# VH-VL binders against q96p48r954to1139, part 2

Target 1, 186 residues: q96p48r954to1139
Amino acid sequence: ASMGDTLSEQQLGDSDIPVIVYRCVDYITQCGLTSEGIYRKCGQTSKTQRLLESLRQDARSVHLKEGEQHVDDVSSALKRFLRDLPDGLFTRAQRLTWLEASEIEDEEEKVSRYRELLVRLPPVNRATVKALISHLYCVQCFSDTNQMNVHNLAIVFGPTLFQTDGQDYKAGRVVEDLINHYVVVF

## First folded at step 1 (VH-VL)

Design fa4 (framework fv_felzartamab)
Fold by ESMFold2-Fast, scan of step 1:
Structure fa4 (fold): chain C 186 residues (1-186), chain A 121 residues (1-121), chain B 107 residues (1-107)
Amino acid sequence: as target 1 above (186 residues)
Amino acid sequence: QVQLVESGGGLVQPGGSLRLSCAASGFTFSSYAMNWVRQAPGKGLEWVSGISGSGGSTYYADSVKGRFTISRDNSKNTLYLQMNSLRAEDTAVYYCARGPYDFWSGYFDYWGQGTLVTVSS
Amino acid sequence: DIELTQPPSVSVAPGQTARISCSGDNLGDKYVYWYQQKPGQAPVLVIYQDSKRPSGIPERFSGSNSGNTATLTISGTQAEDEADYYCQAWDSSTAVVFGGGTKLTVL
């Protein structure tokens, strides 16, 4: 798959998710869970771009060993990959519906709506959302050390996944809701 | 002290079913991925299945996919493996093994003592 | 779809250095893990991420990984080190892969 291809056009890994996502998540889980500001701190721009280009060409063969890639370069590459998806992770067709679901006042109704929307996503998008949210749930379990609680992750990933302005708090609410309700929505 | 204790192994006929359990103690169970790894008599280690800390993601070796189901009950600190349509080649000691992280196992930092499953008529 | 190859057996005299190899295509691009298994016992992690030792593992155990070969090195080998040793890697295509195991005999 070429640069800028949709999720369905990506090389898929073991869990029907893009290999790029799996490789980056795996590396950060091994090396980055206790890194202060993980996902908030940016990697070096040229190193991140070179890494992302290598992953887009052949994610399976890229060297992601401790000491060879800074965790912030890997986390930035993952964020750029997700942000730059032409149709977005949540798809353009469903984007506004996801954002509107975050405004439902009744918590049980909101959770039910999220479950319904997850089923409506294409299979690869649904699997990728599940894998990513599971990973972010893991990251926040180490928040005492890494300083990235659920709210901090929502501020970073809301704009990234919904391709919005940083001031669109609905996007952050969706991410926060999915992390907080992980066990009942997935 | 981390402890993993397997149970449920035994003799079963081909085509039969068994449910294995692994009781975990000494750590926050829901924060760690859990796995089943087996070893046939006199043979090497083979990874069978894994489950994330939340239970939201499950993984299977091709040899068991569609026949085995991994699950966990975080309220009871217990891991399960439901084994259906058992074959002679499933005969092995089954180990419960902890991954070092919630989302991904990749390797195993603690192992139980294992429980023997024998599939024979 | 990596396959890991280990020698079936290695023999060493007490106090000498034992070296156990694990070979796979481009294995140096992956993390390698080593497990010790004594008769009738569960495996024990002795090296993780190529070269790191878990707490409680003697300093005589060390690891390396480059090119196509990872090596577990046991310096000043002792009688209690006699065991089967398994290497393991992770790959995005195959998940967890184990080597066939090496029986270390301390003569």
Scores: ipSAE 0.006, ipTM 0.484, lowest interface PAE 11.8, mean pLDDT 85

Design fa5 (framework fv_felzartamab)
Fold by ESMFold2-Fast, scan of step 1:
Structure fa5 (fold): chain C 186 residues (1-186), chain A 120 residues (1-120), chain B 107 residues (1-107)
Amino acid sequence: as target 1 above (186 residues)
Amino acid sequence: QVQLVESGGGLVQPGGSLRLSCAASGFTFSSYAMNWVRQAPGKGLEWVSGISGSGGSTYYADSVKGRFTISRDNSKNTLYLQMNSLRAEDTAVYYCAKDRWYSGYPFDYWGQGTLVTVSS
Amino acid sequence: DIELTQPPSVSVAPGQTARISCSGDNLGDKYVYWYQQKPGQAPVLVIYQDSKRPSGIPERFSGSNSGNTATLTISGTQAEDEADYYCQAWDSSTAVVFGGGTKLTVL
């Protein structure tokens, strides 16, 4: 598929998420859960770029085999793909609403608001958010080994998913809230 | 237990139309991509068409593109293949196959197939 | 647009090792899957992701994939293993590609 396409224009697989997202998530789940600094550490720039280009051309034919790809190259490819989505994962139209929801003081009201915002996302975006947050919930379950707790993942993925410069604390709070409340939100 | 049951096959004349159905049970139908794979008498397997879990994305082999339409009704746990402008070379047993390909697995369950014969 | 090439037939004596090849350009860079089809029956997945066996598939079935060739190996071949075997990989489009099939005869 073309570079710069929105989520709905990507190659879609089972459960209507982009195959690129699934290929990367599956590989990290199989090979990277115990890797120290997973998602915080950067892969090799040239290898990450080559992998991402292959995934964008034909993600279905790209099969990541254990031992052939460094997990940091795969994690960097996933982050770059998500960061570079033209409309973003949470959409530009809803971006500010998601960030403002993170400021709700009552926890039950906040969770209810996130659930409402999720159903308003396009189906592909909603499914992709669910798949990604489920994966991050899994990653933090191995935090004793990989050193990536919920807060660490929120610091990495807040700027990535909301396309900020890392100084917007609300973006990290959304990610942290979704991981912490995964069972009740999804 | 996963079960896939095809129906709708039969004898049809060249240029005619036929609709195949596949009734699924034993799994959350809307969560899995579904496929049609055919096999001409005495020949090998040929992938025909695939559809995502929601039905939002469809895929076709070049040999059937523009003539066949895959669809699904998740409320009825049923997969369909609408076949138009049928040709003699479309004669085959058509299998319904459950897919796990976004999880990196291939067709993990197949139906028993339904025979389509295109002949006058 | 990859084509998968299999030998049309392979013969083996009972108890001997059968090897069925599947060849394609840079096939070792892709995952390969193997299906067994007995007369009058639907195909059954016997190997996925090059070398892994689904639950219920006998240990005598194994697979490998490197370079341009994937191989299905059946150790101590039994009469009930007589079947057609198909390899499968993802195409460079969103398509699925099957090999032409290999008829395994146990005689």
Scores: ipSAE 0.007, ipTM 0.467, lowest interface PAE 13.6, mean pLDDT 84

Design fa6 (framework fv_felzartamab)
Fold by ESMFold2-Fast, scan of step 1:
Structure fa6 (fold): chain C 186 residues (1-186), chain A 123 residues (1-123), chain B 107 residues (1-107)
Amino acid sequence: as target 1 above (186 residues)
Amino acid sequence: QVQLVESGGGLVQPGGSLRLSCAASGFTFSSYAMNWVRQAPGKGLEWVSGISGSGGSTYYADSVKGRFTISRDNSKNTLYLQMNSLRAEDTAVYYCARDTYYDFWSGYPMDVWGQGTLVTVSS
Amino acid sequence: DIELTQPPSVSVAPGQTARISCSGDNLGDKYVYWYQQKPGQAPVLVIYQDSKRPSGIPERFSGSNSGNTATLTISGTQAEDEADYYCQAWDSSTAVVFGGGTKLTVL
């Protein structure tokens, strides 16, 4: 599959995570955790596109340092990469199953279902989901400064990761559940 | 008050095993990657192993691969280092250190360090 | 693959400026971190991301990083600054890499 091929091509050494995701998450973790509206605010379209093209061409050679890139350009590049994945991060085959899991009323059963679904993802997809949700858990720990609580991150990343419009509340619920239950699910 | 306290060091024979623990308090342990860094008597700092906040990713220096295992129990706020097939050159003070949070990788600045625990490998 | 080289020792008179170098291939493309270690004590982070100071670190400590060399600068060096100093960087192939350390003597 195209998703698997893309992620595998971008692996960094022994890691299962794409280099693009690593570079962007790394930079935001170092420079962007206290930036107001991180992931909600958009970078400049031309700068974001130029950065994303550089990362797509050779992410290993792209070095991001404070002062060289605006955090909003980097965060926008990451969101665009994830949204544009041909098979999606959660895969087309599993997409509806993930969305349906968000409707389980019993919290313990819901968490158990998410664990089962994570194991069913291809290794690269599973590792990428873990890395991204871990990062978002970190981002929301600074929400009193950056104004991006769990709900705000879910509004942004639900449509991004499930490739939906903003009206699909189930996509946001999956993201919220994974962040809120991060320690138990992962 | 942020604190890291190592324990489990001691004298062990070559070829033996030892398990180090690091108890964390005063911060959300699961939000931070953790590292073990060692220092042989009179020598410099050497990174040994790292683990992501979730425990999903682990990393090792070439000198300890296959012999040491890093792990964590986030419900107990405790970091571990299981050391097997110990050699004389493993003799060092072992520090645990808090790192930048990632699920994918660690290896960023270590802003909080424990006081260290001495491991001596000798016959 | 990066290896960090530091001078083994640097000596300064009290009140003078100490400069400790850390050299590595294309080091200016990476973030550099500096740690202070006094005898019998754990290391203390004094500079992170090339030039930033953690809370509690005096303003006399500063850092820079360009080309192949990062530098830790201590202005108006005091007796209490006598310690070993280690630079550290990250490399994708080797993870955490420390320099060999520099013993700063304040005479």
Scores: ipSAE 0.006, ipTM 0.462, lowest interface PAE 12.4, mean pLDDT 83

Design ma1 (framework fv_masavibart)
Fold by ESMFold2-Fast, scan of step 1:
Structure ma1 (fold): chain C 186 residues (1-186), chain A 118 residues (1-118), chain B 110 residues (1-110)
Amino acid sequence: as target 1 above (186 residues)
Amino acid sequence: QVQLVESGGGVVQPGRSLRLSCAASGFTFSSYAMYWVRQAPGKGLEWVAVISYDGSNKYYADSVKGRFTISRDNSKNTLYLQMNSLRTEDTAVYYCARGEYYWGFDYWGQGTLVTVSS
Amino acid sequence: QSALTQPASVSGSPGQSITISCTGTSSDVGGYNYVSWYQQHPGKAPKLMIYDVSNRPSGVSNRFSGSKSGNTASLTISGLQSEDEADYYCSSYTSSSTLVFGGGTKLTVL
């Protein structure tokens, strides 16, 4: 468990991203891509909280194998971890700039601005955003089965990553833009 | 091309109010976050306040929070700083600055001097 | 004020290289890549020389370079010229979503 307020102070693993993020993303990629409502459906509150507490204590010792954890509990744990970051995934400093970038009307200028903003994130935050958006791009590729298209993922992850109550349209637009332009931005 | 021109500085007594203006030209004002930065005589730079491109978000240094208000009028390409309850330690040259880079200021005005003295 | 630490002064001769340090903590310089450097000539507004640790704005000489190691950022000026004589300030974003400046360094060209 990290006592710090930045993502870099968490337990770090492969590619310098938090082990919690790596393990949850890996599990959902293996077991959850075809699960209907993945990330929209909530896990059981008590199971999700116990899983997140276990991951925060020692993420490397937690067993995430098919049949041992429900995918909705794992997806909810990941969302709560990202939501609860004190400095946020996009950092408190850069939060407003990311939200303002979503309002750029010219698509090429918008994509260029997102690339600049990604380079400006701390290395751990940048790597984590890349890993997460790559995963969400993969999730939406199975939207015919899981029912989670880009718009649905944006509604879920906008408030989660920018720590809003769901009333800020800009947060959802940022997530949607990053997924839609994944190949060009990353 | 880009110009920022501050005005409204002057000599004022402690406890009084003063309003600064910054007239912007040569760029799309409504697309940029804007900053106020001050420098006391013979001292270093101190960030004062920031306002988002649309005016919806504002942040202040702790030393001015509750006393200063940043605002903008995008139709007039003008940035404002309303300074209330002025203290002698607010004496400084106040600069208007454009935020092209995150918390990095690519263009600055010439500054306007505010002197708070009895 | 809790400011970033810079040497009060540095000096060099024309053609030499000098380096100015800017030391903070893991909650500012060490934690973020939002370090900028500004040049200020007497009676003038500051001019941006470096942003995001090591990037130069258009029009800034390649003699100016920036770097960072741990909690210390550095500005290096190579091929020192008389017009480089000025005050130099570093700045960094902080974990409190504020901006902090260094105390400034006076560069004297002999």
Scores: ipSAE 0.000, ipTM 0.451, lowest interface PAE 17.6, mean pLDDT 84

Design ma2 (framework fv_masavibart)
Fold by ESMFold2-Fast, scan of step 1:
Structure ma2 (fold): chain C 186 residues (1-186), chain A 119 residues (1-119), chain B 110 residues (1-110)
Amino acid sequence: as target 1 above (186 residues)
Amino acid sequence: QVQLVESGGGVVQPGRSLRLSCAASGFTFSSYAMYWVRQAPGKGLEWVAVISYDGSNKYYADSVKGRFTISRDNSKNTLYLQMNSLRTEDTAVYYCARESYYDSAFDIWGQGTLVTVSS
Amino acid sequence: QSALTQPASVSGSPGQSITISCTGTSSDVGGYNYVSWYQQHPGKAPKLMIYDVSNRPSGVSNRFSGSKSGNTASLTISGLQSEDEADYYCSSYTSSSTLVFGGGTKLTVL
């Protein structure tokens, strides 16, 4: 697939987040919270690619219905969309600052720093981070069934959101911190 | 024009390792998921591993998990299978296969490379 | 571990029609419309004959057709020719996001 538009250039829904994000999150919330390995397991590769292409072309016309789409195809499409953002979800300008914040040893100071960094994100990016982390908080609440605790989600979404090769532990730590402190950060 | 060519097969003793390569030509390699599928002599097809178009996602058959590693180099249009701790039951012709862009099917296959694990 | 169930062999005469079944569960063949069929001649790589249950790739004869009912997919070859003698494999996407192949069917043209 080709490079996508930045978040601010995407089709936006009622919550000031990209329609692609809304469609995928909503579907997984309805159908995928108890699916074992959700976000860890990949969808069927050609179906994921085709779905993502459809979402990139006209997300509003894509209607994901229970029983018609595999949840792992939808979760993989969402991950790919977020991974491929040209400026990233956390922006290139702030990327290293977010990673640095994950190394603050004092928890209160760390949470305060994340709040400060969220305010500095563009409105669409901030709203999208909030929506995504809220969703992941919901996913891990079903970890006894889906086997995706906070640490498992951090392993998946760290590289995805910070566009790393999976060896940068700081990216995972940011995701883990945001999920663990969702109520006080957002 | 569209072609996949495997290499790296041979005879090896149990416990040793081999690396298979699959050279792709005639299509945009970086746009396709790639698979390794094997076939033991006189037996059926068994999928071994899959790698996504950008290399970020990999899945393995239970029989090879922890021993085999799939990888790709999109700049060289090449797919790899690193096979460690080989067992006699790994003896097979190994095919690389391209998954169709729009369909859940293998539309292009290589000619295969034979791996024989014997003592 | 568990392959889709195909008959080990099937036979027919030139001009006859034959059907090969591929039986799974609601977690693979019955749950998805992602069934493919492959033809393999001795010593050669498999060739895609049918994808997504009933679709033919460019260059595949319309004598080959696919269908599905419940948990069973079928490959039908009409106007059987000597060149059709080969092994045939079905495959399906699964609910665990993996692929599974059938055990294979040897078609003999007598």
Scores: ipSAE 0.000, ipTM 0.454, lowest interface PAE 15.8, mean pLDDT 84

Design ma3 (framework fv_masavibart)
Fold by ESMFold2-Fast, scan of step 1:
Formats: sequence, structure tokens, C-alpha cells
Structure ma3 (fold): chain C 186 residues (1-186), chain A 120 residues (1-120), chain B 110 residues (1-110)
Amino acid sequence: as target 1 above (186 residues)
Amino acid sequence: QVQLVESGGGVVQPGRSLRLSCAASGFTFSSYAMYWVRQAPGKGLEWVAVISYDGSNKYYADSVKGRFTISRDNSKNTLYLQMNSLRTEDTAVYYCARELYDFWSGFDYWGQGTLVTVSS
Amino acid sequence: QSALTQPASVSGSPGQSITISCTGTSSDVGGYNYVSWYQQHPGKAPKLMIYDVSNRPSGVSNRFSGSKSGNTASLTISGLQSEDEADYYCSSYTSSSTLVFGGGTKLTVL
């Protein structure tokens, strides 16, 4: 796939998510759940870029093997892929609506709003959000070892997924809410 | 409105100790890694230390390892730097700074700084 | 000496473009996309101008842009204005899990 393709234009796997996302998530689930600072620590730029380029070219032919790829290079490639999506994972059209939903004071109403917004996402985006949040839920289950609890993941993925400069705390809150309410929302 | 206010600077003799404080307001302090950065008079910026959001992870510049200790009290929205065995080369304005979003991604807010002068 | 190399000074006239370089190694600038640029006016705290090599924070003029090639990151200021006169610092994450700064560049608007 070409640089700058939207999520729907990506190479799709059997679970209706980009193969790039599946490959990275699968590798980190196998090798990276106990890695200290997973997603917080950055990989080496040249290795991360080379990996991302290989995944963009033909993700199905890229086989990530323990000992051949550093988990930080894989996690950085995933973050860059998600951040660089032209329309974003949550779409530009719905971005502000997602951020505003995080400000709803009533927890049940807030969860209901997120559920509605998920249904309104394109199918590939919806499936990808579900897969990513499920993965982040697994990451935080090992937080005693990896030091990445829900709050830490929200700080990293808020700006990444909503393409903010880190000053919009609402982006982090959306991520935190989705992880905390994973079972109810998805 | 995000604000960081440093205090505790002053004049101290070599070998003595000082504790700096940084009072944070206008954001959820417990959600951010926090940094100390210093600047010697007429010189450039030098990173000193960082502390994770919950205080469990700390990193230091080699020049201060074993002498300085970074800590935080999330219940008081306050960051600290305990400076022991001070040397004349520690003379600098010390800034408190907030992490942008990813660890090492940059500092989006800085305090006004507090001057530490180590002299005889 | 600072870990990252910047020119000590640079100058330009109003309306011109200037570029400030920041040179490191493959274990810092060349190895990671965590390069930031800061502007510091006399007597003030630094202000973030660029992060992650090329991204601008909200409120920073689009006259400021960042780029990187190999071990060298660059800050370019187009349409130079008198208020741009300041010291500029680059910073980078390192493979040792530390942060390093450049020596700083004094920009003079003539």
C-alpha cells in the first residue's frame, strides 16, 4: 500500500483490519507484554522506518520473529502508522464528536455515546479500534511488569490516535474510557 | 490554564543541599511525566532528571546521578528535586517542565525557573 | 561542549528565510524521530516550537518548520520577523534513555 492511504485503502486481513495492525499487535502480544515502557519507549528511527516501509509495501510477506525485531521498533511502527493515517483512526469528520463525548459527566450516558459513535465509524475503522483497544487492555493487564497502566497508555495513544499536540487532554480520556469500558462498549 | 511555579532556589555553599519544588496547576498532574531542566548563566539548556506519572520510574543525567533525587507528591500536585553535594558547576536556573505526550517527546509547558547559586 | 552541534549565531533580514542546523549521531538525532526545537527570549522560559522533527504545537506560526536528513535536523523560519530574534535550541532523545540539547543558536534580525 502507498504512503498516505486511508484505513480502508490499506491491505486488509481476515479480521477486516489492516494487516500492518494485525502483524504489529500480534508480535507485541507474543513478545512485548512484559517489556518495560512498551509504547512509551521509542524504537530506533531507521529500523522503525524500514519496518514500516516493508509493512506498507507488502505486510503479508513481513514475518516478525522473536530476536529479529526489537519490540520498541514494532510498537513505534504501529504508532507511526496510526498517527500518519490521513483521515485518522477515528476519522476527521467525527474527531471533535469523540473528544466532546469524553466530557459527558454521567458515566452510563458517556459509554452509550461511545457505543453510538463506534457504530457510525466505517467498518474497517470500527474493527481496528476494537482490535487496538483489546490489545491495550491486554498490555495494561501486565502493568506491574511493563509499567504501562491505563493512564500511561492513554497519554501515549490519545495524541497518536486523535493527532493532537498533547495539549488536548480529552483525547487521552477517550482512550482511557474505551480501555476501562472495553467489555461494555465492544 | 496550565501553570508551573518553581521555588526553593537561593545561594548555597559547595557541599551543601537544597530542595526545589514545582507547584503544578491547570491540568491533571498525576497523568504526566515531569522534568527538571537547568541553564547555567549565559549558557545552554541541560536536562537534569525525569519522573514518571506515578513516581515509579526515574532517570538522571550522568552529571547529577547519585547526588540529586527527583520525587513527586501527586496529592499536592508538586514536583521536587533534592540536590545534595552541590558543586559550583550546578549553578543554574532550574526549570520544571511538563512532558508533551510520549516519553521524551518534548516539553510543552515550562515554569519561570528558580536560580540556584553555588558559591563560597 | 553540547552533545548536539548548532551554529553559535545566524542572522537575516525581515522577510527572508533562515535555517538552523542541529547535528548529532545515529544514537540520537539520526536514530530517533524525537527532535524538538525551543525558542527562548531574554529573561524568559523556553517555548516549544517544533516536536517530533516536524510537528508544530497549536499557536505556533506556520512560518516555523522542521525537517531531518540523516544525523542533522533543521529548523527553518520563513518570512523572518523582528519578534523571531531569540535563542533557539534543539533537543533529542538518545539510545541511552537520556535527553540532550544543542548548544543554542542566537538569531539576530537585522
Scores: ipSAE 0.005, ipTM 0.483, lowest interface PAE 12.0, mean pLDDT 85

Design ma5 (framework fv_masavibart)
Fold by ESMFold2-Fast, scan of step 1:
Structure ma5 (fold): chain C 186 residues (1-186), chain A 122 residues (1-122), chain B 110 residues (1-110)
Amino acid sequence: as target 1 above (186 residues)
Amino acid sequence: QVQLVESGGGVVQPGRSLRLSCAASGFTFSSYAMYWVRQAPGKGLEWVAVISYDGSNKYYADSVKGRFTISRDNSKNTLYLQMNSLRTEDTAVYYCARDYYDILTGYYFDYWGQGTLVTVSS
Amino acid sequence: QSALTQPASVSGSPGQSITISCTGTSSDVGGYNYVSWYQQHPGKAPKLMIYDVSNRPSGVSNRFSGSKSGNTASLTISGLQSEDEADYYCSSYTSSSTLVFGGGTKLTVL
């Protein structure tokens, strides 16, 4: 993997989230919350790749100003960064356990299991999951305008975060559960 | 223990300026959106302004837009409100408050300071 | 003054249940799940009682519950106690990315 492909290489500091995640989330929060199809629509492939390369090289110095970057290019760069993590955001070692937890029928038991699994993630992964899910909760609050409700976000981020081909419905269920239970899980 | 302590209130003439400060402790200040909320004597609550966790995004109530500026210094764990062109209608106790959510501007105030009184009189 | 409509006062006896309504429009209460409730005792700063329509912060009694139907949010207090006597304010996010409060409701415990 190239330099800048791991979570630790983008870390702002101890227990902080990766700078790439911070910068992309911040830009979408400023400029993209009312953009129709945010995260569902793809940016321009060449622009997204160029942006991601710039972020991997020096995320702190990348100029992200309203009007200078299309929100779909920024959202696509974030999705590619998360999808292409070598160990995945939820880690390869714990991925199946997270997917299995989504099958728990009792809501209280399910929420308790998710809290337990979050504690077992490495600190940077746990902080990044919390920051991302918090952001997605914010995105769906504007769903009347952006058309991205919790279910739509789960369809996009399930395959992205669990590195599936979109055929594993459990990946989407984990994302949906974390958004719906954000307050009690985190 | 989370603490928010406001300062800078006082009596000022209409048309003058005043700067409020809010010193935060007991939590990671740089991870939370912060707010100013005011309450005129004997009246209800009125939201004034919000600033995102990193200071890059700000929103204001229409009644103060163009006159007040919210800012923060994350290295000093301090929130500010610069109040220009003050009017008698700005007389109120000003509270600083922390958002319930980290990183997200949720517009929920889980911790409040004790407030500082601003009196605008001629 | 305030954009959200609350009754000016409500009263009940110890052990009873009371409900306070908060009515807005489709551009605030009806359009978003950003509804919160605050309790304020005389001379004190407000305290968050309910957020996200129906969620309680840690340390808030389960006697307090929130709900929403259409453009109206409600705060219900069961098993009414003397310390519940206070002013109660609702708040909602708006389509203009601003926040509005209700006019407040004075709860009297008889």
Scores: ipSAE 0.000, ipTM 0.440, lowest interface PAE 18.5, mean pLDDT 85

## First folded at step 4 (VH-VL)

Design t11 (framework fv_masavibart)
Fold by ESMFold2-Fast, scan of step 4:
Structure t11 (fold): chain C 186 residues (1-186), chain A 118 residues (1-118), chain B 110 residues (1-110)
Amino acid sequence: as target 1 above (186 residues)
Amino acid sequence: QVQLVESGGGVVQPGRSLRLSCAASGFTFSDYGMYWVRQAPGKGLEWVAVIWYDGSNKYYADSVKGRFTISRDNSKNTLYLQMNSLRTEDTAVYYCARDYSEYWFDYWGQGTLVTVSS
Amino acid sequence: QSALTQPASVSGSPGQSITISCTGTSSDVGDYNYVSWYQQHPGKAPKLMIYEVSNRPSGVSNRFSGSKSGNTASLTISGLQSEDEADYYCSSYTDSSTYVFGGGTKLTVL
């Protein structure tokens, strides 16, 4: 495992989240909310890799400008960054607990459990989850144009954030629950 | 173990109707989207229809749109395909398949043969 | 007719590696990371081998790997074994919220 791979080892911005996450989320919020298939469409592999390498070296020096970076390259770089975290966004220690929480049948109890689990995440992870879910809530608000509703986003981010094999419906359900209950949970 | 069992296939004349069923077991049916995929004898796979986990969204291949209707009964763990105005080119083995997320087919049934001929 | 183009057949010897291509357009393979691959033995239902371009389900050998470049996805089978002899199909999600399959590739292990 390499130093600089965990969230806490990344360059942190004023919002106490990785600058990489902030740069990508900010760009997509400004330029990509109405892009059809945002997060579903992949960027060009070489452009995405070069962008991610630039962000990993010095995210503060990376300036994303409309028309210079395709939104799909930026969205792919963000997904790859999150997927490649050695400990994961929700941490390896808590992953199963989050997945099990998604099976609670009572909605009020489930939401209460998610709030408890968020408090138990490391501060940087908690702040990053909040920022990402807030962003995804904004993305789905434009679903009539971008075709990415809550379920579509859960499909993309469930396996990515929980580093599952994609066959585990619980990972998607956690993401869907957090988006649907954003106001109450955060 | 995940199991999908198709039924309702048979021989039918052109212009008539047939209803296929897929009985699901070994998983929480209401958590998964479901597909129908067909394969004409000696030919390749062709996607037919998809239905979301809660039944709210449905999509169809252009070749069957307006003639086929996909539906589900989550209380019975059963998927359906209502096939109307059948044509000889609808002759195929019809597979029921599960997807986690609208994008891939993770478990398949054994299939049921539908033969449309005069 | 199939929307995705695959070679009709490929062949290899035990222990070798073979690659099967799947070529679409920007509206399917190019724009989406939702390419999957299926193995079908004669008289049997298809089995998922690869999903999301390169991910393997539990229980699928790491001899099977997937990749994508532009509008072309590829399935590679290393250490070829006799039981790999089957038909292989690719599939992709499309801009119209539909799904398309390739025409299938018959793999023969010589």
Scores: ipSAE 0.005, ipTM 0.480, lowest interface PAE 12.7, mean pLDDT 85

